# VHH binders against Protein AAR2 homolog: the designs that were tried, part 5

Target 1, 357 residues: Protein AAR2 homolog, of Caenorhabditis elegans (q09305)
Amino acid sequence: MGGALPPEIVDYMYRNGAFLLFLGFPQASEFGIDYKSWKTGEKFMGLKMIPPGVHFVYCSIKSAPRIGFFHNFKAGEILVKKWNTESETFEDEEVPTDQISEKKRQLKNMDSSLAPYPYENYRSWYGLTDFITADTVERIHPILGRITSQAELVSLETEFMENAEKEHKDSHFRNRVDRENPVRTRFTDQHGLPIMKIREGYEIRFQDIPPLTVSQNRVGIEYSDRLYRLLRALGGDWKQLLAEMQIAFVCFLQGQVFEGFEQWKRIIHLMSCCPNSLGSEKELFMSFIRVLFFQLKECPTDFFVDIVSRDNFLTTTLSMLFANVRDSAHAGDDLKKKTAQFKQYLTNQFKWDFNCD

## First folded at step 5 (VHH; framework vhh_7yz9_2)

Design k34 (from k01 with S100T)
Fold by ESMFold2-Fast, scan of step 5:
Structure k34 (fold): chain B 357 residues (1-357), chain A 121 residues (1-121)
Amino acid sequence: as target 1 above (357 residues)
Amino acid sequence: QWQLVESGGGLVQAGGSLRLSCTASGFTFSDYAMGWYRQTAGNEREWVAFISDSGSTYYADSVKGRFTISRDNAKNTVYLQMNSLKPEDTAVYYCAAGDTWFYDESEYDYWGQGTPVTVSS
């Protein structure tokens, strides 16, 4: 945020940057990319000078929940989204390859309506997203092409009735099902609350990582087995696990998505409970510490006060990580040194205490 | 054009002191974290010290208590005060600007050319 960009970087971005056309989006509404959001002006039609790579775009109308998407931009790419005011969402519009040159000529006439990418924060953004690839986005992103801060939930009963109505093409079927009280008990939990699920196509397709446990019996070899099974599910590509951690964090921090926060915590807990993997997965653990360093650096000050005061999650979980690395016979000197540096950073920056066993 | 220019290296006896300086130009110095790295022939660069944009300082265990990193934003300069030097501190010292305190050169935006430091026994 501090200063003007070097002219050579500005020239490079102008020549090689990507474009996002976001057509029909309402004035005085929230629009954001990566670190920065603002209220749109009358002439807003999108963004210019977007660095190649993965970015997160998000928006909100008045009091509506944030809605957004990840996209891996190529140099000079033109991505077109059209806002639908009735559905309060965006739709994709494809640009044929043979029309790209003509579209670039049209963009020069729209330059005053395109906001420049906030490049002053790009280094920090790169540090949060450098493991995310086009393959990561394709694997995790919702099928319907959007991520919402408020989960689009549907009851099992409602889903059943919608599907049954479609099959029979008759509204009478719904009325008959509504009159069958015993059928409704299939769609409630043991407390009588409706069983809810994310509406089809809206789910962020995170890997299934078991929830946090307070049981000490599950630390060590069992968690290492879980890590190895997860890596196998990711095709043996440990970088995809860190990419997922980065997607989850951005969904949480910028997208305001609770599921992202939960997945982020699950990954940190898993990584902190695998002492038997510290030697064989050295590169993964070294890179995990780097990813977490950049994430914690970017958290708001009030977020750390809330985490430390309410849950003790980070202090407790990272204490386990630091003890496991310190006491490991299999962790190399490089990992032990980096982990000690990270512990010192957190102790100095946030005044956190990690000397609790 | 951005550049980082290191100075202050040289030959010193064990137990002696040196002060390294690194002056930046072509970018907004106050927006960048600054690091010092060192490299001996045939080895990868080793992290020495880091100072954040806000002035928080961090040190490798091998130099903690002996070296002090500081910055002067008005002069666009980062310093490394090296006290109680040991023969093992003999290396080429590099300054770097970026957001990382890691060993990997690719994670910094800007690097200096390096300044040699030789500590005799």
Scores: ipSAE 0.000, ipTM 0.256, lowest interface PAE 11.4, mean pLDDT 79

Design k35 (from k01 with S100D)
Fold by ESMFold2-Fast, scan of step 5:
Structure k35 (fold): chain B 357 residues (1-357), chain A 121 residues (1-121)
Amino acid sequence: as target 1 above (357 residues)
Amino acid sequence: QWQLVESGGGLVQAGGSLRLSCTASGFTFSDYAMGWYRQTAGNEREWVAFISDSGSTYYADSVKGRFTISRDNAKNTVYLQMNSLKPEDTAVYYCAAGDDWFYDESEYDYWGQGTPVTVSS
């Protein structure tokens, strides 16, 4: 066993940890933070001993899709969320600065109703999130303050009608337009199906990255210009690209968000197709393979066989990365060494083959 | 707070064997990569062996085939089995804990105090 945490560590976390009050959340419902989820008891009112830094909180009622949020906790912070039974979601409740001391006093009376943070998983969580900052969360997090596992979709036609009704304040406008043949509108795709998009304010605000290629031919693929354009959009801060990769992965793994999985793959593919950048962006590439290593380590081996390995995405894309680093005249010995170690780890752990016949 | 306690060092003749142990306390041992380093007077520390939290092992060319690193998470202990010892293996051996896949000295968070190994001709 990992054993019980040492008393001195428990005492430190008790004194310096943050609190999440999650008020009015139904009993026997799923609640989770980072690596652990559980069914809530009748006394559940939130969490205590949350380490400072970024965490992902999520919940679901009666097997409904997960909803959650990222938050960068400060030492001793008290974050309050209130469950709304009518909307089946949570909302923020601000604690005025002059009431913080009173709230801290009340926390002592609520200790038995607060679940402790699962500290035994913190090192793993830190490895998945160490590039994420408060600025990352503000940049990427949906405007409406929550991430939903099933996208809140709206048709282009419905969005147009809603906006038109708000502008004119005349509900009869919608009825008139709805009588027209939808197949002949600009709101249908090439197959005659409604064009869907994520409802305004619900979208995770990821960077625009070009779609994945279906070709497995490594010759002539060079995307350094795309990488440089992306880094420019991030103010030259390459750490924000890795932070976005980490947000996307957590959204996929813990949030069950498909768009997170797609963005994660787009970033891996981009990073694997930039042989001309390996010298100039050495620190980015070194940190990229470390981030990816921790991400792959946290996934069950059978999960990747069913989701990623079946499509051969990781083996195909990472074989391009490994060949590009190996064959580079500009990649330093340290990057070549770390990349070779990563390749050996994946070969041993997952039994993947990265070499052509 | 956290401690790494090394044992098993000593004097051994060339061609002999030693088993070094490093027991960790105060942290979640199973979440950390463990490494062995050695240092001779006047030289920088040299990496010897590395074991990931998942059990993957890596060795320096100078010890490959002679040394074996292993871990026992139930005992919070990492081992270095040293066979076919040579006089050039004489050094102070250090245990280290840090990031899972890195064995660069700068990537380790915690170090032991070292255990001396002397290999005589």
Scores: ipSAE 0.011, ipTM 0.340, lowest interface PAE 9.4, mean pLDDT 79

Design k36 (from k01 with S100N)
Fold by ESMFold2-Fast, scan of step 5:
Structure k36 (fold): chain B 357 residues (1-357), chain A 121 residues (1-121)
Amino acid sequence: as target 1 above (357 residues)
Amino acid sequence: QWQLVESGGGLVQAGGSLRLSCTASGFTFSDYAMGWYRQTAGNEREWVAFISDSGSTYYADSVKGRFTISRDNAKNTVYLQMNSLKPEDTAVYYCAAGDNWFYDESEYDYWGQGTPVTVSS
């Protein structure tokens, strides 16, 4: 009861909350939604009173890597997932449209087997996900319906051979590769190791943002053209860029997904290297700082000590952002004030130094 | 259905002290940043102080060292302790709640009705 939810929200959730049936999931295993995870009891069958909107569900058995998914719940929705013990993953179970009323009756009989959504963290969750929409989830979520903390990898050579076989177009090529010396130059790195990629359908479908390089951290870099190109790829909707930043962060923090961490860093670096956009994209930059503030507030302090040591990505990259905004002739007073406050917050809370050359 | 109710205003002599309170209802107080603004007749609202949801405090230069903002999440209340009051502190004082910690008046979700403070010389 520490920290009451607004009465209107409580009333809304009791009347309009969604349900997740998660059938066949093992007891004494990790199950989580949003901010909270717990070990499942014997009677666990799913969740009730889920607020409408985007949520992230994740699970792990026997300390295996986390598996999860994003879903945009509609008011009163019933989502059904079944755990498959053999594959150690979940699968969708379709509820026929004519059986929805029967499922609602069954939910009344299994109420004691449904855990309530952890309301005490809902406002904080909303702050981490308020730019994410159903369209964002549909655009980014893996085609196969699950996000795994360990990537499902395949070699470029294996993928090429599988694709050639599907086409039934190059039997002579298959015979040539089956010989003692397969073609290596196209499929191996400079050390002769196989080039790996995420298996088709398993990838989180993030926007293509160039990877970070040492030279990209130099003062005077200008990437506004890259930002404008990215915004065009998003249909001109700058909110979708922040939605992607929020998905990447949740994948990283809750899903333990390395790809999410890499995409989150790429977005922060891009936003920190666009001094010429600070006036024209004022709303984006103001909202970016707010999004990042809530993200960093929710991170455990020890996480930054262990993962982000001296020569810290965040201190280096945000120093560029702070300098660019401070020195801009185009950034308005409101963006300059927000940025200065954010810098002071980080200095006070994390003892980070942004004034070292 | 939300409310912010300010109290504690009144008449005080220069050099005196007042403690303003603002009690919130209808939203989860602990998730919001809280700010104090003041307005004199014929002038725009001026930011005075605010406190983040984590308890970090920020002050306008004109009040720094004299005013202290604090919050009590158990009581859903934000306070403004005003010491060493000057005639130029005479204004109607407003509290505001937002889910951010920024100066921008337009980004606050909720505003109180105001409480008058008059400092006589």
Scores: ipSAE 0.010, ipTM 0.298, lowest interface PAE 9.7, mean pLDDT 80

Design k37 (from k01 with S100H)
Fold by ESMFold2-Fast, scan of step 5:
Structure k37 (fold): chain B 357 residues (1-357), chain A 121 residues (1-121)
Amino acid sequence: as target 1 above (357 residues)
Amino acid sequence: QWQLVESGGGLVQAGGSLRLSCTASGFTFSDYAMGWYRQTAGNEREWVAFISDSGSTYYADSVKGRFTISRDNAKNTVYLQMNSLKPEDTAVYYCAAGDHWFYDESEYDYWGQGTPVTVSS
């Protein structure tokens, strides 16, 4: 399992712990933070001793799809969420700054109702999230403050109806619909099925990374221009690209969000197709290998073999990465060595074959 | 290309002190965290101490309060000051460089050849 957790980190987490009050959540329901989940008891009111930094909180009732959120906890913070039984989701509740000291005294009386943060897995969690910052969460998190494992979809027709109602044009709403009956088919595809899209405010706001264009007989794929455009969109901060990769992975692994899996693959593919950037973006590529190492190390063996490896995506895409770094005139010795060690790790742990050349 | 050279090992009586040094070449030392590991005959390598690139230090319970790790980036050198040595500290000590602080042997990129330390009773 590796070495013991550093005592300085343990002491820091104990002294600077944050609180999450999660009020009104049903008993015997799933509640989790980071690596651990459990079924709530009658007394459950939240969490204590949460380390400062980014965490992912999630829950599920009666085997319903998971819902959750990322939050960057500050030392001593008290975050309050209220469960709404009718909508089956949670909402924020503000704590006035003037009352923080009084709330902390009240929390001591609720200690038996607060579950402690699972410190045994913090080292692994840190490795999955160390590029994620408050800015990352603000940029990517859905506007409505929650991430759902099933896409929240709405038809174009329903969106049109909702927008008409919100404009308070009730007196002519029916007339507009009636006048547009001949164009009602604009809301259906060629098979007569409703055209669907993600409901506004529910989308995870990932960067737009174009899919790979399949080209006949193409040799030497090179997408450094796409990487540079993406880095410019992120204000030149390459760490934000890795932070997004980490958000996408956690959404996929812990949040059970398919779009997270797709974005994670898009980032890995982009990074594997940029041989001309291996020298100029050395820090990014070195850190990319580290991020991916920790992500693959944390995947359950069965899940890895059956879900991730079955598509041949990782073996095919990483074979391109390994060949590009090995053959590069731009990559330094440090990156070549790190990449070769990573390839050896994957070969030994997962018995993957990367000899596609 | 790269090299990690340990020095300062030797023979010492119980209760004595030794200072180990590890000098790096062939990579950007200041970008790496540095660790010390030790290995006795017939046993697996065990972690002793770690210093991050920012200077944060961490120690195994068996050496906490007795050993001190430090670094000098201008000299590309990491040090392990060993005080109040015990016979059970007898081992070959290895310097290692990596960008991970999780203390998994497979996570270190560069390893030294090792320097022996023998503590007599």
Scores: ipSAE 0.000, ipTM 0.218, lowest interface PAE 11.1, mean pLDDT 79

Design k38 (from k01 with G98S)
Fold by ESMFold2-Fast, scan of step 5:
Structure k38 (fold): chain B 357 residues (1-357), chain A 121 residues (1-121)
Amino acid sequence: as target 1 above (357 residues)
Amino acid sequence: QWQLVESGGGLVQAGGSLRLSCTASGFTFSDYAMGWYRQTAGNEREWVAFISDSGSTYYADSVKGRFTISRDNAKNTVYLQMNSLKPEDTAVYYCAASDSWFYDESEYDYWGQGTPVTVSS
């Protein structure tokens, strides 16, 4: 469905829109940006009219796992990615500053090969990413410049870890090294070498947040000290915590990355267990509720039932948040009001019960 | 299909008044918050006024005391009464609707086509 955008916004995007050239990407393969994906046609060479700001680009060839990246586009930027058929991944191609004008002229001749950014869902996308900045992407994004899906999101962590092990051992880099140096083909003893972490350079560099170990009936749960330690690690910038929450959410929703789902849950749990900081961190908690509202609004029904609500995590954890805010002597009336409205929205939209232990 | 239809824009002299209207169809109007935004050539779109589903009103500092937002749920219409107009109020005015209780540009689900307002001196 989706209606037409205001003419002024369309004009702004024509004047300030960015370009993504995705050279050598196979036809009939999945390509996506933000909310939309499609199969590439014979003429596909990239995107035009990309709004300035952060976007998530992803792709998949045949049944291969999704790979993608975050990028904070500047007005009029031309970003060039080249697909490598042998490695089945993409590589950056720099456009020299003195050749930008020439590249811009070439883009006019390629206009029919460039798909326009899907503007009809831009407002929803902005709501999912409005805390993410270029600094956020630089801090969190893998050193190798790509984010990859390694397993089905409904799969157990054991399967995810097994798939990660296969991927790392069968890397194209390893095969290339073996091919170039046959003397170094003494790769024995894969027995008893379990992969406990993602290989160097492939990890999404999320903050270390303790795993979910608190139960609903645990007396005296108070994690404000953990929150303050995390905020100090982020240079005192609480907006970067919400930006990380948004990165984690997009990674699991669009990137199909289980690690993103785990980090998203850890952040929600931490925020739900901090009754003593509700007054001192009022703006953080107000904005947290807003971020979570947009995230839950955007979950597809099937995805939400099968993945997000399966373990009863949200109803249990948010019950703690709602009780903590309701019972707080330090939370202001505006935070209490917005939290009650959020609880009512979730009850009406999802039929969730927050009054049970 | 949803639709937002703005009306009431036009040319007016400084110190004058205009009343903008926006009529909604294709969604349950009473469940939605309504807002007004404006944009001038070469500038980003700016928020002007907002009215919640419960009738609470909020205004940008530049229009506070001069503009009044109101709604009539029986008519599926939101209004912007603009008094003491200044040349600086010259812009295209947009009506927007959101099912969110949060009231900034990123939260609006439906947008009108815009209605131009020119204030001459």
Scores: ipSAE 0.000, ipTM 0.212, lowest interface PAE 11.7, mean pLDDT 77

Design k39 (from k01 with G98T)
Fold by ESMFold2-Fast, scan of step 5:
Structure k39 (fold): chain B 357 residues (1-357), chain A 121 residues (1-121)
Amino acid sequence: as target 1 above (357 residues)
Amino acid sequence: QWQLVESGGGLVQAGGSLRLSCTASGFTFSDYAMGWYRQTAGNEREWVAFISDSGSTYYADSVKGRFTISRDNAKNTVYLQMNSLKPEDTAVYYCAATDSWFYDESEYDYWGQGTPVTVSS
């Protein structure tokens, strides 16, 4: 026949795979894990045979924005979520340790109601998530326990007024008018539009990395000090930086979260502008190239349609990375070779030009 | 030039133990996942064990509970500790390196030359 998974991994996962019970979720609605989504049937109650490690679960009712969550599954774990029809979201339900045996008995009786994990893309999924740990999820995941594709926004003015009412019921504060632009106020941007922020508890708790405000055409950029500050904020664990890059990418690719795309770009730009740390942080840079390779390899073709232009972010930023590594007195031959191979891969696969004739 | 050099194979009685070693050179070992495969005469290569670059381990059912895979990144070496050996474990054992997670042999970038293991009754 064609395309059967090797028996060894299937048997291992059947015996040691995790379970997700997703109770009360509406029929004919979108449900997904990692690379695959489908419309739920009438008897759908969750998933079986989930490989240990990090997964991203998401769902949507009709055309509503996706909502989802990351979870680091342990072998044989049973995770329970309940759908709330009124709030159109899910709620966590803890399984007490003394009830685990009873839940395992129930799982055997409801096997036909549990969809198996879609293994055909598991290798690719692992390649996108292999730096993510339980600690990464705990650090970054929103406090309210869900990631929403459409940002839950509040205006800066509304938040200020709400806080002022709580603390100062007689507040007489008024908006400050910008002296050089009458349309701009302390609550509006340079174009007179309200300044928006993500409502407290809904934000994905990414590290604070400076936005991409510097011209991508500028030569001589050196951000090693910024990288070292970021690594200190991560407890000196460079693997957590790559884990965050992987979370950001999955949020954008599967979660449809634009905030994830922005953080992913910020990390790539930072890593591409650190020529002075290429020797001291060799392991980080080697692993960064590997992570980025798997991300770009597994992206849908349509993902790159808008960014494959001559002046797109990736071609401009990676041109800086390639030049920095090529010209470095600090980078070893192994990093230079791997970087050159990666450049050649991108040139062949995407027809991107990183050289000036 | 890359190399994977296997050692530790040989003759052992049923119920005995062996530890195989595979030392890598010519590539950044810590970036690669490592696998062990075995092959008997007239059969295709069979996956035995896998260890990711982060240290996660996976085993074929036939060896689970008897074999342990581990790595030492400081020595660029992967190990396979084989306990409670059976005559059916007799094979040539190969180590392999891949930047992919999976045990699919078509995805491995580097392969050793193999080390023979014979388990007598």
Scores: ipSAE 0.000, ipTM 0.217, lowest interface PAE 12.4, mean pLDDT 79

Design k40 (from k01 with G98V)
Fold by ESMFold2-Fast, scan of step 5:
Structure k40 (fold): chain B 357 residues (1-357), chain A 121 residues (1-121)
Amino acid sequence: as target 1 above (357 residues)
Amino acid sequence: QWQLVESGGGLVQAGGSLRLSCTASGFTFSDYAMGWYRQTAGNEREWVAFISDSGSTYYADSVKGRFTISRDNAKNTVYLQMNSLKPEDTAVYYCAAVDSWFYDESEYDYWGQGTPVTVSS
């Protein structure tokens, strides 16, 4: 035994495994799924025996930025991606329902070209992703079907010109001269540099959570109203907030996506500033601590030293969480005990100091 | 000090039923996943069933469809309902608890003292 899933259940899921065909991907290039990455061989054509559920696939050629995607695999599913050498990305190739039997026969003939899913790390992966569902992926994943570690940027001026061209194509208006003649300064910042944004369709569609521009060490911060607004935006499903936290963390850890790191921090900060909701949202806060525990446990120690520890974000923000729970008249004894155990774990494991005056 | 106290074992004829109970004290029961293991003299301990802190259940292939694990958080108790018992189910049954929040492969499993079950032919 051990953990959430016994080994016999993992074996059961293995028997109902899914397939990923990743056609035309260059040899000696990085390819990964979940916890494992490797250099591809000459005969590499994809993966077999993928457990049903959510997985993150990623790849890179030479020193290029990582490109990846989330997919919720169904038992026995065949997912086909084709590498495009010109664009240096992958494209979807749909398998018609009447050709599934033929594809199954082809898979049998190319079994030696399919790498098996690395089961030795599946328990760890499940612990990082157990709140993520197919609905979560559909809500958050970029419309163009890929997540890139380097942001695909476009200037506001270029976006305006592209939109103007599209609008003329659709409407054929000749009297749009005024709309196509913008004030130059609208597309440049105070220093004359182009204003940049993520290209439409490439953005990870995270919930809009206010940035960390307010003092993190301020006493009396209360954001329960913001939390309730966010939960309403998620259809009242608090599990979707934790699923988004897990997507953000995987994007940061496996995808090397900075926006994932920023969203992960915004969620932690929000959860750490809600003393008035600790009683009414007890299940959310209990599960939040569990999610964060597994995330911190699974990260390499030197990764945290280099990326997280330098700005003291976690120690400062979690100090607020621990003080809020400890001092709450509304938090139950279970939440107080679990939070104290988590604080002790972090103090012992990372030697972090959470002294709140 | 934590305790896990098993009860409900005994002698039963093949095809019969038994219900095992395990009552926990000294820790917050609802934060723990609970499991049942069994051991026959001279053999290693065998996993039987598992129930998570959220109530998800899992079973060994040898007992699937015959045994049902359940929990009652108000009573700090986990149950194992054993139906269609076979002579090969004869063993000492152990209750175990693992902290589902801080689980690690190296963590100590909390164990009861065991309750004997004998299934006659």
Scores: ipSAE 0.000, ipTM 0.227, lowest interface PAE 12.3, mean pLDDT 79

Design k41 (from k01 with G98L)
Fold by ESMFold2-Fast, scan of step 5:
Structure k41 (fold): chain B 357 residues (1-357), chain A 121 residues (1-121)
Amino acid sequence: as target 1 above (357 residues)
Amino acid sequence: QWQLVESGGGLVQAGGSLRLSCTASGFTFSDYAMGWYRQTAGNEREWVAFISDSGSTYYADSVKGRFTISRDNAKNTVYLQMNSLKPEDTAVYYCAALDSWFYDESEYDYWGQGTPVTVSS
């Protein structure tokens, strides 16, 4: 049940909006951009009036996992993706600079087949993605140009065999036998099961942040040294850390990517365990709370309550954040006030109890 | 102004048949794609079948081979022929219309009031 956009917004989008052609995509299949997903109809060939900036596009066919991509659209850009029925994925189709005018004329003839971007949700989308830049996408996005909800896994042994020269294969196999545990080789874990990894080029290139453990989620932990190392890896740009948090959240929420959820949790945990940097990194922590506020605001209440109750991660971790800020000699009054307001919002909105240890 | 009026629902024995009709007025029927959705108490509406403005048909896996959607543009009417009915088909059936970009419920311009169908075992 869509309504008409205000005339001033329509004029702006007509002049500055970008286009996505999604050619050959099956009918009655899932297609989404940002906040909205639909089952495609007969007329669907893509989108028009896409606001300039970063967007996340995703799709799935009958029973297949979601696949998608991030793209930073420029004003008036025409992005072309073509569906490959055999591989069940999309392929890039570049539009040469000298053919852009011709492609724009073709778009006018197919305007009735291009659905307008759901602008009513754009402000919320901007709030979830405002730290993400073209550089963020290039740094994190898989080399092969797609993000899959189900990891494309390969065993270490299979990958080694596929990539090795014949002569080298034999040498390497002989050099990695665990004689004290014959079941444990370089290709098997401690239980004798194949070690799996994401196939080369398919990995989302998140920063290496140590994974969560139950013991590390205790009051009194101090990770400011880890935060400083991470900021150095990001060229000293704290905004790129929040951009990564936003990419991870979108991958989880819209892309259904479990690794995005894990990275999002690792970042929240890290930020919640840095009492000694609350003064020196005031801008980062103020912005972190704002980013997290918008992320939690946009999740369905039932969905997030279910996940939080199952995992107890957010209530436990944010309890540490709130205590650390409240009790800090380094945190300024502005950060303490903002943090207290955020705690009150979460208590009222989600009925969460932050008196956990 | 605009209306979608469903008819043809009722009580039927398992293995029986029913034909639902939905007649449109107040808009240019031939320009719209038409869909059938169903809803059981306490559950969200579920898509059943779709027919495009050009006549292409699509079905949910649960009804393929048993249900047939068709349209008569001269009568401004869309039909759902339901054969080999099962108790699981018991629901209120709704017709809906949109411009054919998407089959999603939230994108439909017009909705009917619904017609109840009860299949006894």
Scores: ipSAE 0.011, ipTM 0.369, lowest interface PAE 9.5, mean pLDDT 81

